# VH-VL binders against q9p5m9: the designs that were tried, part 50

Target 1, 257 residues: q9p5m9
Amino acid sequence: MAKVTGLPEFEDLHTKRKWMLNHMAAAFRMFGRNGYNEGTAGHVTVRDPIDENTFWINPLEVPFSLMKPSDLVHINSDGEIIGGSKMKYNTSGFAIHYEMHKVRPEVICVCHVHSIYGKAFSALGKPLDMLNTDCCVFYNNHGIYFDMDDVISMPEEGRRTAKGLADYKAVLVQNHGIMTVGTTVDEAAYLLSLMERSCQIQLLIDSATKVGERKHVHPTRAKAIRENADNPVGLYTAQQPNFLYEVACSNGELEII
Key: E = the ipSAE of ESMFold2; O = the ipSAE of OpenDDE; V2 = 0.75 times the mean of E and O plus 0.25 times the DockQ between their complexes.

## First folded at step 28 (VH-VL; framework fv_axatilimab)

Design L04 (at its last look DockQ between E and O 0.01; V2 from the best seeds 0.00; counts 0 for: pae E 17.0 > 2, off the site)
Fold by OpenDDE, look of step 28:
Structure L04 (fold): chain C 257 residues (1-257), chain A 122 residues (1-122), chain B 107 residues (1-107)
Amino acid sequence: as target 1 above (257 residues)
Amino acid sequence: EVTLKESGPALVKPTQTLTLTCTFSGFSLSEYGVGVGWIRQPPGKALEWLANIYWNDDKYYNPSLKNRLTISKDTSKNQVVLTMTNMDPVDTATYYCARSYYTWGSYAFDYWGQGTMVTVSS
Amino acid sequence: DIQMTQSPSSLSASVGDRVTITCLASQSISSYLAWYQQKPGKAPKLLIYAASSLQSGVPSRFSGSGSGTDYTLTISSLQPEDFATYYCQQSYSTPLTFGGGTKVEIK
């Protein structure tokens, strides 16, 4: 478990925005590094710290691995581009995420990708089993949405997905993939990667059942781990190695603020 | 109609404090996203941002002048006040107040006062 | 601080000419760039915000473009009333900073 340190504080919201955008770009680069890029699918939304009625989102055409802060698109609640890059973005994705931001106002960041193991596991239509200590942050802390059979509007899909998310940190969307939320970009991004790895591990274990019996983390222990791990500062801290890695590899395109 | 007007002394002595008041109409500084800023322009020179204040009482200053500047608002009077201490002849300029809007992509000064010339001289 | 470098500092043009003014930021400002027009003895007037959005009431002959660090103001056909000094301004981060200005004079 990551050490609990602290979240950076900014006296200037413009600086905070810059900070957020760099971490957002870094998150995408991490996603790219982990192989989460699937065509133009997958997107992250971040509530702007200055104008809280507006959001940042990634453009469609930029590979995750090449994402720069300057590529990110600033949009209002109506989906109009108001700043950042002028590149196109996933309007349907935003419509879905916007509904999630509405029902969970404390959520600053929503992450969604079409990653391999998230897609695979989500096709089973069940929650994760607590098979290791790392995934216990999701103990009774992730939802599942499997009501995707109806032809509905994107906002309605968002509302249903948000319902599946409930007050949890993650939701498995059946036959679709993973969504995570956080009070920071880093929290949401870390949780997304952790969820992906958790799905991978479970699929691996389930495929090895002929070799041995699955052992579960005891519910009491799992609960204790979640209660300790599921905090904004700790989860932010947990992402920092990934952030620093991306900064180091960015050739100056990412900044430590 | 949105209007802004600067008021204050035209002449200030060195080391004295300048106090400028911006009186505006046509909008409210209680409205979400609304701000008022001060910008100055020495004769024949470029524009320099000094400070902004917003609806939520957030204040931002030019770091180069931060220790000398104080900005405040009286929403009920539709006024913003800027004080600048330890004035020097180099601070001689036309001082403008202007409206800024941090809503729907409006991060610029869309309405300006006519400006007031301030001369710092012995 | 983000430095804004305008070029040229001055230019001479005739009515009907296409005029281009460039603004270079010391770092990316993510299209948080505004353009102003200032006539002698008058306050600046907002022309363009968000790099390319035309302010209400501004003639369509004015346009803005650019991204990252490089931005351009274009006057497609210069009119007599367009002879003035133009400034760019970034609003990406504080302190807000202006370019040095470009004076458009009559040839």
Scores: ipSAE 0.000, ipTM 0.503, lowest interface PAE 14.4, mean pLDDT 91
Fold by ESMFold2, look of step 28:
Structure L04 (fold): chain C 257 residues (1-257), chain A 122 residues (1-122), chain B 107 residues (1-107)
Amino acid sequence: as target 1 above (257 residues)
Amino acid sequence: EVTLKESGPALVKPTQTLTLTCTFSGFSLSEYGVGVGWIRQPPGKALEWLANIYWNDDKYYNPSLKNRLTISKDTSKNQVVLTMTNMDPVDTATYYCARSYYTWGSYAFDYWGQGTMVTVSS
Amino acid sequence: DIQMTQSPSSLSASVGDRVTITCLASQSISSYLAWYQQKPGKAPKLLIYAASSLQSGVPSRFSGSGSGTDYTLTISSLQPEDFATYYCQQSYSTPLTFGGGTKVEIK
């Protein structure tokens, strides 16, 4: 049955775009509810299903928690607004995300936020340890962007961030926060929330070193967990409770397509 | 299949600089937690760790030798290079490169090169 | 620096014997310990990681045990091909350090 797939398919690409924009708006509302917002910082880009050389991004001045599909901005590869709400957006953020989409054409969604624990952990310049089974989706599957005392252009910054991401699903952007990618909005958004929580948990464990010795998930088990958990349909499905909650709270501003 | 191979001069004169290259295949330093280390063994003696470099460019050196060692990588070429300055006859050893993983406390070397013998003499 | 002390330095045993090699760390290393086998003229081979986990392709007659500062490698029934020198190595902190080695000779 269609329910068992968990990931919808669309013959009509205009319906797919509507579905995508509703899920994009819901991801922002979840980010806002979780406190991942910081002023005008943070942005998500999604490759358009109809014109795959164009992208959708959040406007600068709409709060994450109030995002609607109609607020989202449609942009070509040069950063020119071609549709959607026509509101101001973060042009530097788009330039960085565009380099990621360019080198990895399979990536539909790139999420980046300046969340508290992601920022804190990214300042340490080291990867997450596999201290619980949920974090193991990031085993050999997340990167670190590291840049010290260097001045580079926005496209070059994007290429260096993409290099730190390699073929992985996430990168800790040093002194900045978290960036995740996915083949759906939901995949990338779920991974972002999971990485933020993983950073929080590790910081708590590292703060509690006098209470007991840290126990790692064994590398062989961590690899097996990652192979099972790094699954686009599974990660999409894992986000659906958050999506449905945001739809229910939206006063009809979000739709289930 | 994971393989590593050391290359460099078999003979070095005292005070000269040794440069060794580890070329590997079957894995990439773009993978998180992955590293390559150098270990040496003087004839008939125990193993001595020299340096490690990891996917994120973190570098670790044996403190007893840190003033003499430099480790670097070229991820696109699957190579790691070790440079050791001011060589002395006591540095005569077989030099190995080996793969390691970077996790909390996990630096075990699961695949080793065949080793290259370096003799320091006139 | 964490000092690793192996004992004995050498031993002689017959085929079929149970062989035990010990490794003492100068401080707790929380089971972040590896065992290597090295045959003459060859590179070391990883046998055991994380104190007790058997590396793929290593015969089940090899086992590791211990915790804290005290660790043991056991060969339950010595075979002719087990003639080698064995090293422990801690991976708890840098600098990474090896034990002095234990040479196993077959009588």
Scores: ipSAE 0.000, ipTM 0.397, lowest interface PAE 17.0, mean pLDDT 85
ESMFold2 (binder alone), look of step 28: mean pLDDT 92; pTM 0.942

Design L05 (at its last read DockQ between E and O 0.08; V2 from the best seeds 0.00; counts 0 for: pae E 16.8 > 2, off the site)
Fold by OpenDDE, last read:
Structure L05 (fold): chain C 257 residues (1-257), chain A 122 residues (1-122), chain B 107 residues (1-107)
Amino acid sequence: as target 1 above (257 residues)
Amino acid sequence: EVTLKESGPALVKPTQTLTLTCTFSGFSLSTWGVGVGWIRQPPGKALEWLANIYWNDDKYYNPSLKNRLTISKDTSKNQVVLTMTNMDPVDTATYYCARSEYTWGSYAFDYWGQGTMVTVSS
Amino acid sequence: DIQMTQSPSSLSASVGDRVTITCLASQSIKSYLAWYQQKPGKAPKLLIYAASSLQSGVPSRFSGSGSGTDYTLTISSLQPEDFATYYCQQSYYTPLTFGGGTKVEIK
């Protein structure tokens, strides 16, 4: 994976916030482009760079493909809207994500969508196999939340999901879909898209086992690939083509900060 | 390459304490989700789980043997030690240490030592 | 403790045969189920984890299925090297428990 010299640096935290919100909106547009929309399901939370006890989240009624920075909602830890858009947001989604942010303070962004292959694969209740080099970033670096049989509160679901996430970059929530985390929006968003594709690929391979034998990436190689790929700068860099694509297609609604 | 190897006495007298050491390489017991367990198998019989220790020093024992078992780790030496007190001829078995990981299917044992035969006899 | 009832305890089969082994848990173990192969004088070898995930290096003729309390190991076409004893193991509850084993013998 390509590496850059580092993440962008900002002298002004307000500028940093603007940067983050544009990348957040771009991530949604990518999600929309990839077909991850499912009604009002799916949400991304981002820890605010100025007040780190507050978060940004997407509104309920804006399609992912149309997301603008100005659509994003600023909320505090109690879920009260304190700025940004005044549109309604998914309170259940925030409740779950908030618990994840609490146990992983280094996490800036949590992504969750109800995408087709993530939902399908999560219904199998098993981890990904290392069947290609791209998915090896998840080698011993993703979890599963199995306990979906009980009726529980959203905060409790968040706590259990966080437990499944552990210190990993992703978690498969059984019968629900994919969640990813990152130190940047771009990292989390890239990993979510990659996880979705990885699920798709594995389902295809598993469905073809009657005509071909599955081949795994050797564990030693998989580990080496993960160690090389799983870094904040590299993963941020990996998302930049997607970001620039969305900017180019946004008709000026997204900005390069 | 992941490897595990059991070491300890091949013969133990009744009422004595068995001490087994698992020396491993290719992984670290400081990594989240990683554990090492002990499993034994009497000749011609099924497998029986004894104890596990994990990266966070959490320890789990088979309740039927809990009072007799102690498991510990030395991460710096890549070793896990199992002690079993008050040995009896019924404890004669091949003892295995094995690695487990959460990401390998809910703590399945993906790598095993070759096992060491322990005979309890006067 | 979770009881793992494995069936059959033994079976005879020929090369090329389809072999099915069943493991029944006394209560739901939520796919926290692994399958092992053990040959005489050797340590168990992990075949399947998380009920249906094929361990790296294991031939595709091996497959696992099931959920809740019922799980199955299938060998689509038995090979000479597959004659061994197979064990299921649950890891959802402590203590970890194994099935009684299934010995696959040559007919």
Scores: ipSAE 0.016, ipTM 0.551, lowest interface PAE 7.8, mean pLDDT 92
Fold by ESMFold2, fold request of step 29:
Structure L05 (fold): chain C 257 residues (1-257), chain A 122 residues (1-122), chain B 107 residues (1-107)
Amino acid sequence: as target 1 above (257 residues)
Amino acid sequence: EVTLKESGPALVKPTQTLTLTCTFSGFSLSTWGVGVGWIRQPPGKALEWLANIYWNDDKYYNPSLKNRLTISKDTSKNQVVLTMTNMDPVDTATYYCARSEYTWGSYAFDYWGQGTMVTVSS
Amino acid sequence: DIQMTQSPSSLSASVGDRVTITCLASQSIKSYLAWYQQKPGKAPKLLIYAASSLQSGVPSRFSGSGSGTDYTLTISSLQPEDFATYYCQQSYYTPLTFGGGTKVEIK
């Protein structure tokens, strides 16, 4: 039987695909519930567990809050639809996400949204400060992509974003928002919501500095927290309350595998 | 209850075109992931896949027969039609239609019609 | 085209025996494999899809296993009603292809 805590193991890769697609749909519903949706913007790519150079992505016009596993689109590395719902998807978004999957084969999931605080903070061109223990997972573990005023292709945009990502779990994309990666959908999705909240909290603190002096987590402690918090099983587990909530609210459209 | 039924001529002369109709109930081709396929079985021999059509009008043909096969659907009538041109005595077989459902695990045929025997002879 | 080689082509077994039928694909089909049962004069019936997933309404004595190129259908305790020909079918490559069949006779 599938377990809701801890990282499950699957002998049957088709069952693993079904599990992954349910978690992908739940991540979108969580994003919608948290207000990370912006029209047709935002996308998640997930590497297929059976054909590992193929990917799943959300369709353009299905609301995040209504996402079902059956809505998800299966595409190859050239962006051609090869299965799934076969609905239209954001081909430019995939081109960018694919560069991260390509340079980091272990990355299963890339999440990107145009959420409010991520967009606001990304316009400042600076990294997050370690102002609370929860954001310390990003200590020396997130990068910045600085937007350039030149005309470039979508693959080259992706390559530049991947350089800003480096070997980290997240990148602030200047004037765009947040991008996170993970070895599971749940890891990447949890990190996305955590980074959005971290951006919000820092903006609030920076707006309130007339009240008192900012206190940061000492770098030695921040490093120790990051080393414990940045683990795939722990981050997967941290997402499970959100996953379970979205399943419970889905009226049977999502299932626990 | 899902059912499928094949209809068409029992006898066809060489070079003629065979037209088979699959009429089904208990499901709709407007439903995501649902399709209908055609499979034939010569007397005493193994099964051979011919063609599939899916809810979104995607069509797949056996390449060795592609120039001879056309598959189409009428979703409002719950029908799928197969035409096969230039029939030959070696095409004598029982022809089945079957429901195919895209699952994350396979394109298996989960419900089959009874089959219709088509004999090709001069 | 992917060749699907079933073995044996036929077998005889007693009620209660464990029966194993194998299906070898000429290339990896990544578990896109189905097993069907066909009784004389009848249409095939789906038993197993995705190599190991039991179709609804199929008795639990049937199971499937395997990956890559090698796949197996197992009947854990043969029953009189299991007299039939069994076919494997791959769905990873077009054309979809079936094995040559395995005839199971109850003795």
Scores: ipSAE 0.005, ipTM 0.484, lowest interface PAE 14.2, mean pLDDT 88
ESMFold2, look of step 28: ipSAE 0.000; ipTM 0.424
ESMFold2 (binder alone), look of step 28: mean pLDDT 92; pTM 0.942
OpenDDE, look of step 28: ipSAE 0.000; ipTM 0.497
ESMFold2, fold request of step 29: ipSAE 0.000, 0.000; ipTM 0.431, 0.404
ESMFold2 (binder alone), fold request of step 29: mean pLDDT 92, 92, 92; pTM 0.943, 0.941, 0.945
OpenDDE, fold request of step 29: ipSAE 0.000, 0.016, 0.006; ipTM 0.506, 0.561, 0.508
ESMFold2, last read: ipSAE 0.000, 0.000, 0.000; ipTM 0.417, 0.409, 0.399
ESMFold2 (binder alone), last read: mean pLDDT 92, 92, 92; pTM 0.944, 0.942, 0.944
OpenDDE, last read: ipSAE 0.000, 0.016; ipTM 0.497, 0.545

Design L06 (at its last look DockQ between E and O 0.01; V2 from the best seeds 0.00; counts 0 for: pae E 15.4 > 2, off the site)
Fold by OpenDDE, look of step 28:
Structure L06 (fold): chain C 257 residues (1-257), chain A 122 residues (1-122), chain B 107 residues (1-107)
Amino acid sequence: as target 1 above (257 residues)
Amino acid sequence: EVTLKESGPALVKPTQTLTLTCTFSGFSLEYSGMGVGWIRQPPGKALEWLANIYWDDDKYYNPSLKNRLTISKDTSKNQVVLTMTNMDPVDTATYYCARTEYSWGTYAFDYWGQGTMVTVSS
Amino acid sequence: DIQMTQSPSSLSASVGDRVTITCLASQSISNYLAWYQQKPGKAPKLLIYAASSLQSGVPSRFSGSGSGTDYTLTISSLQPEDFATYYCQQSYSTPLTFGGGTKVEIK
C-alpha cells in the first residue's frame, strides 16, 4: 500500500483553485491515456473553492489527452460562463452533475466518462461483484441508475442519477457509463479509473467461467477493506502517481502546486 | 416520441421569400447537443443540406445558399424557422426538417419530418 | 466542400441477395458518415451513424464499415421491404453533404 501523504492545505484560495485546476486537467489526461475519450462525451465538474456556487467543467472539443488548466470553463449555477475558457461545454451534463452537487454538498468533484468497460458492464444492469481486493472500496459503496429516459428533463435525470448514487462513491448508469464522486478531484478520478478497471476485470472473469468458478472476496473482508480504503486522504494519495506521471509528460503544461 | 413537422406555403412566386416552420416534440433545444436542420430534395434528385441550428443558437448554412438563408429557433415553442429569399423555380423541392445531435460526433439526422413540398412558380 | 461519390447509382437485386453500396469522400471524414434509406414519398430514415453504428430499431442485416475516405453499406440478405434509395452523408465538416444515392430495385 502506498504511504498516505495527506491532503495539501492552502491559505490562499486562489492557489487552491490553481491546484484544483491542474489536478483536474491531469485527471483528463489520465482519462485520455486510458482511452476514455468518446467524442465529446464525458465531463468532470469541480466546485470552485472561492465561490462555492460556481463550478469548473471541461470543454466539449478538447481531447482529454490535451487538456490544460486554461481550457477549463468556469460557470455559475445557471450554467453561464463567468471565467476560464469560452469554449462550449456540455450544459446537459452540467445540469445532471449540478443536481448531484446539490444533493451531496461534500462532493467537490463529479466525474463521468463513456469508457469501454464501464459502458459494457453497465449494460448488464447489475452491481460489481467483489472479485478482487482493489475493487472492495466499492463494496456496498456503489449504486445503479436504471431509468435512462429521453423524455425527462436533465435536472430530473440528475436527481434520479443522484438517487442511484445515494451516499456511495460511484454509480453505474445502465447502458451509459460510470460516474464517480469525491471530495477532491484526485479521489473522484482515481475511483473512476478503478471502477473502469474493475468492470474490465469482472468481464474478463465472467468470460472465463467455462474454465473455472469465480471466487469472491469474503464479505467480511470486503467490508474491512472498504472501511480502510474509502477515505479522502488515501484515495487522494492513490491518484498521485497518475498525477505526477501526467505532469512529467505535460512538457510544462501542468504544474505541481 | 420524437416528432417533427414542417409547415409553410406550398406555392411561392419567384423572387418571394419562403418561410418554413418546423414544429417538434419529444425533445428540447434546451438540451446540450440538440440541433435541428433543414434538408431539401428536388423531385427525383438527391438530398441537399441547407442549414442547422443548435441548442446554443449556433448556426450553420450551406455556403452556396448562405446569403439567402436565415435559420432561427424559438425554444419555448419548440420551433425552428427557416427563411429563404429570392426563390426561383430551381428551388422547387420537398423541404425536410430533422433532428441532429452534437454529442458523440455523429451529427446524423435521426428523426425527420415528413417533408413539405414547395413549388416555386409564377 | 467534401464531395461524396456514391456507387453504384442503381442496382438490381433479388430477395436474399447480399447488397453492397459504397461511398467515397473527397477527403478523410474520420467515420463521420451516416447512411439513410428513403422510400418513395417518404422521408429518409437513418440506418447507420458514425460509419458503423446501427440506429435503434434498424434490422441487423444492415451494417456499415469503412474508414478514411471509403465507406460501405451492406445488406446481408435483402428483404422485400429493403427496395429503396440509399444515401450516404458526411458530417465531418460543413457544408454537410450527401451522396448521389443508390436505388436498389427488384431484379
Scores: ipSAE 0.000, ipTM 0.497, lowest interface PAE 13.1, mean pLDDT 92
Fold by ESMFold2, look of step 28:
Structure L06 (fold): chain C 257 residues (1-257), chain A 122 residues (1-122), chain B 107 residues (1-107)
Amino acid sequence: as target 1 above (257 residues)
Amino acid sequence: EVTLKESGPALVKPTQTLTLTCTFSGFSLEYSGMGVGWIRQPPGKALEWLANIYWDDDKYYNPSLKNRLTISKDTSKNQVVLTMTNMDPVDTATYYCARTEYSWGTYAFDYWGQGTMVTVSS
Amino acid sequence: DIQMTQSPSSLSASVGDRVTITCLASQSISNYLAWYQQKPGKAPKLLIYAASSLQSGVPSRFSGSGSGTDYTLTISSLQPEDFATYYCQQSYSTPLTFGGGTKVEIK
């Protein structure tokens, strides 16, 4: 029986890379299981533990639900494929994600999906309300990117998105979806699923026109919850049941390292 | 239609206590998330926040005036009352009440009363 | 206390001009920023909340941008009814504080 495990430490960086790639593939499988896929949209970038100026990204045409570590693509900062599966990847998505990694070197993983509730809520151009204690991790910890009036290059789009992200863990990208960051794949992936659910819950509450006024978590309490919940080790741990479930369902294509 | 209206004296002598009442309609402080705040503006000067009170009776005061301010509500009458002790000519300003609602901790004021001018003079 | 430095303190512009007003916070306020319009003898009117969210009923020529400590209100094409004083306000922490105002005058 698999157990919830804490954040591992590795002496061998090749073992750390293998661990990271398995967790990256598992995150994609969780995203597929949860319905966050949208055609070829959505991508995750992870900074390589051996060559920190290089990154791993999902291939363009592999379904989220079938992602394997061997499908992942190793790219340099110029977008050239240097290893891994050598499959096509979303070069525009990488250009945007690279700006996050560049501005915030401590960010190991950037997740972005075109999930239903994230897209829907992002079209409203406003932040999440603190309507339950679970979403309070995003209290004063998520931003909004809004840019409706011009056409710009992908690096400039990335820089504007990075400004909306600021020093937070998440940004609502208007009319696109959700972007989250983390110091592990698991941290970023857990935050993504939590933000998607938070968007869903708020849309449901906002639709309940005959029930009454919304009740907000008090700002003082929301701040205290965020300070406790925005914990990289805790967020990594919170993702481990999802990781273990995807490993169990993978028919040996994913490994616990 | 949300409306707020300030009422109270136009003239106050130094050292007296000012009492202002905000009477509002179109919303209730029984509704979760709702609040009312007080803001003042000396003639020709910038806006200064004074105090907020929320539906759950949480109260927030400007620290520079904390010992002089008391805010309270009467939810059944749709009223919020501000008292300010030991008035001084420097407190001469237009006083506004305004609705606020928690939305991502913004404390933005979406509906304002017309304001009431209070002059502090001997 | 978070100080809000607003610039310019006044400006002159013509109908149709693009107008930009800036607000600098003394520390990061994480997009907890509102913009208000105030005409003489009238109460302030909320334009923008959460740095970039347009209040209901406000014309789309108004927009807000920025992050961290630096925030901007833009009027893309100034209209006759837009001549007023504009204030920013942070709501990141108490005391809630306002900028000094920017008076937009007809040229």
Scores: ipSAE 0.000, ipTM 0.408, lowest interface PAE 15.4, mean pLDDT 87
ESMFold2 (binder alone), look of step 28: mean pLDDT 92; pTM 0.945

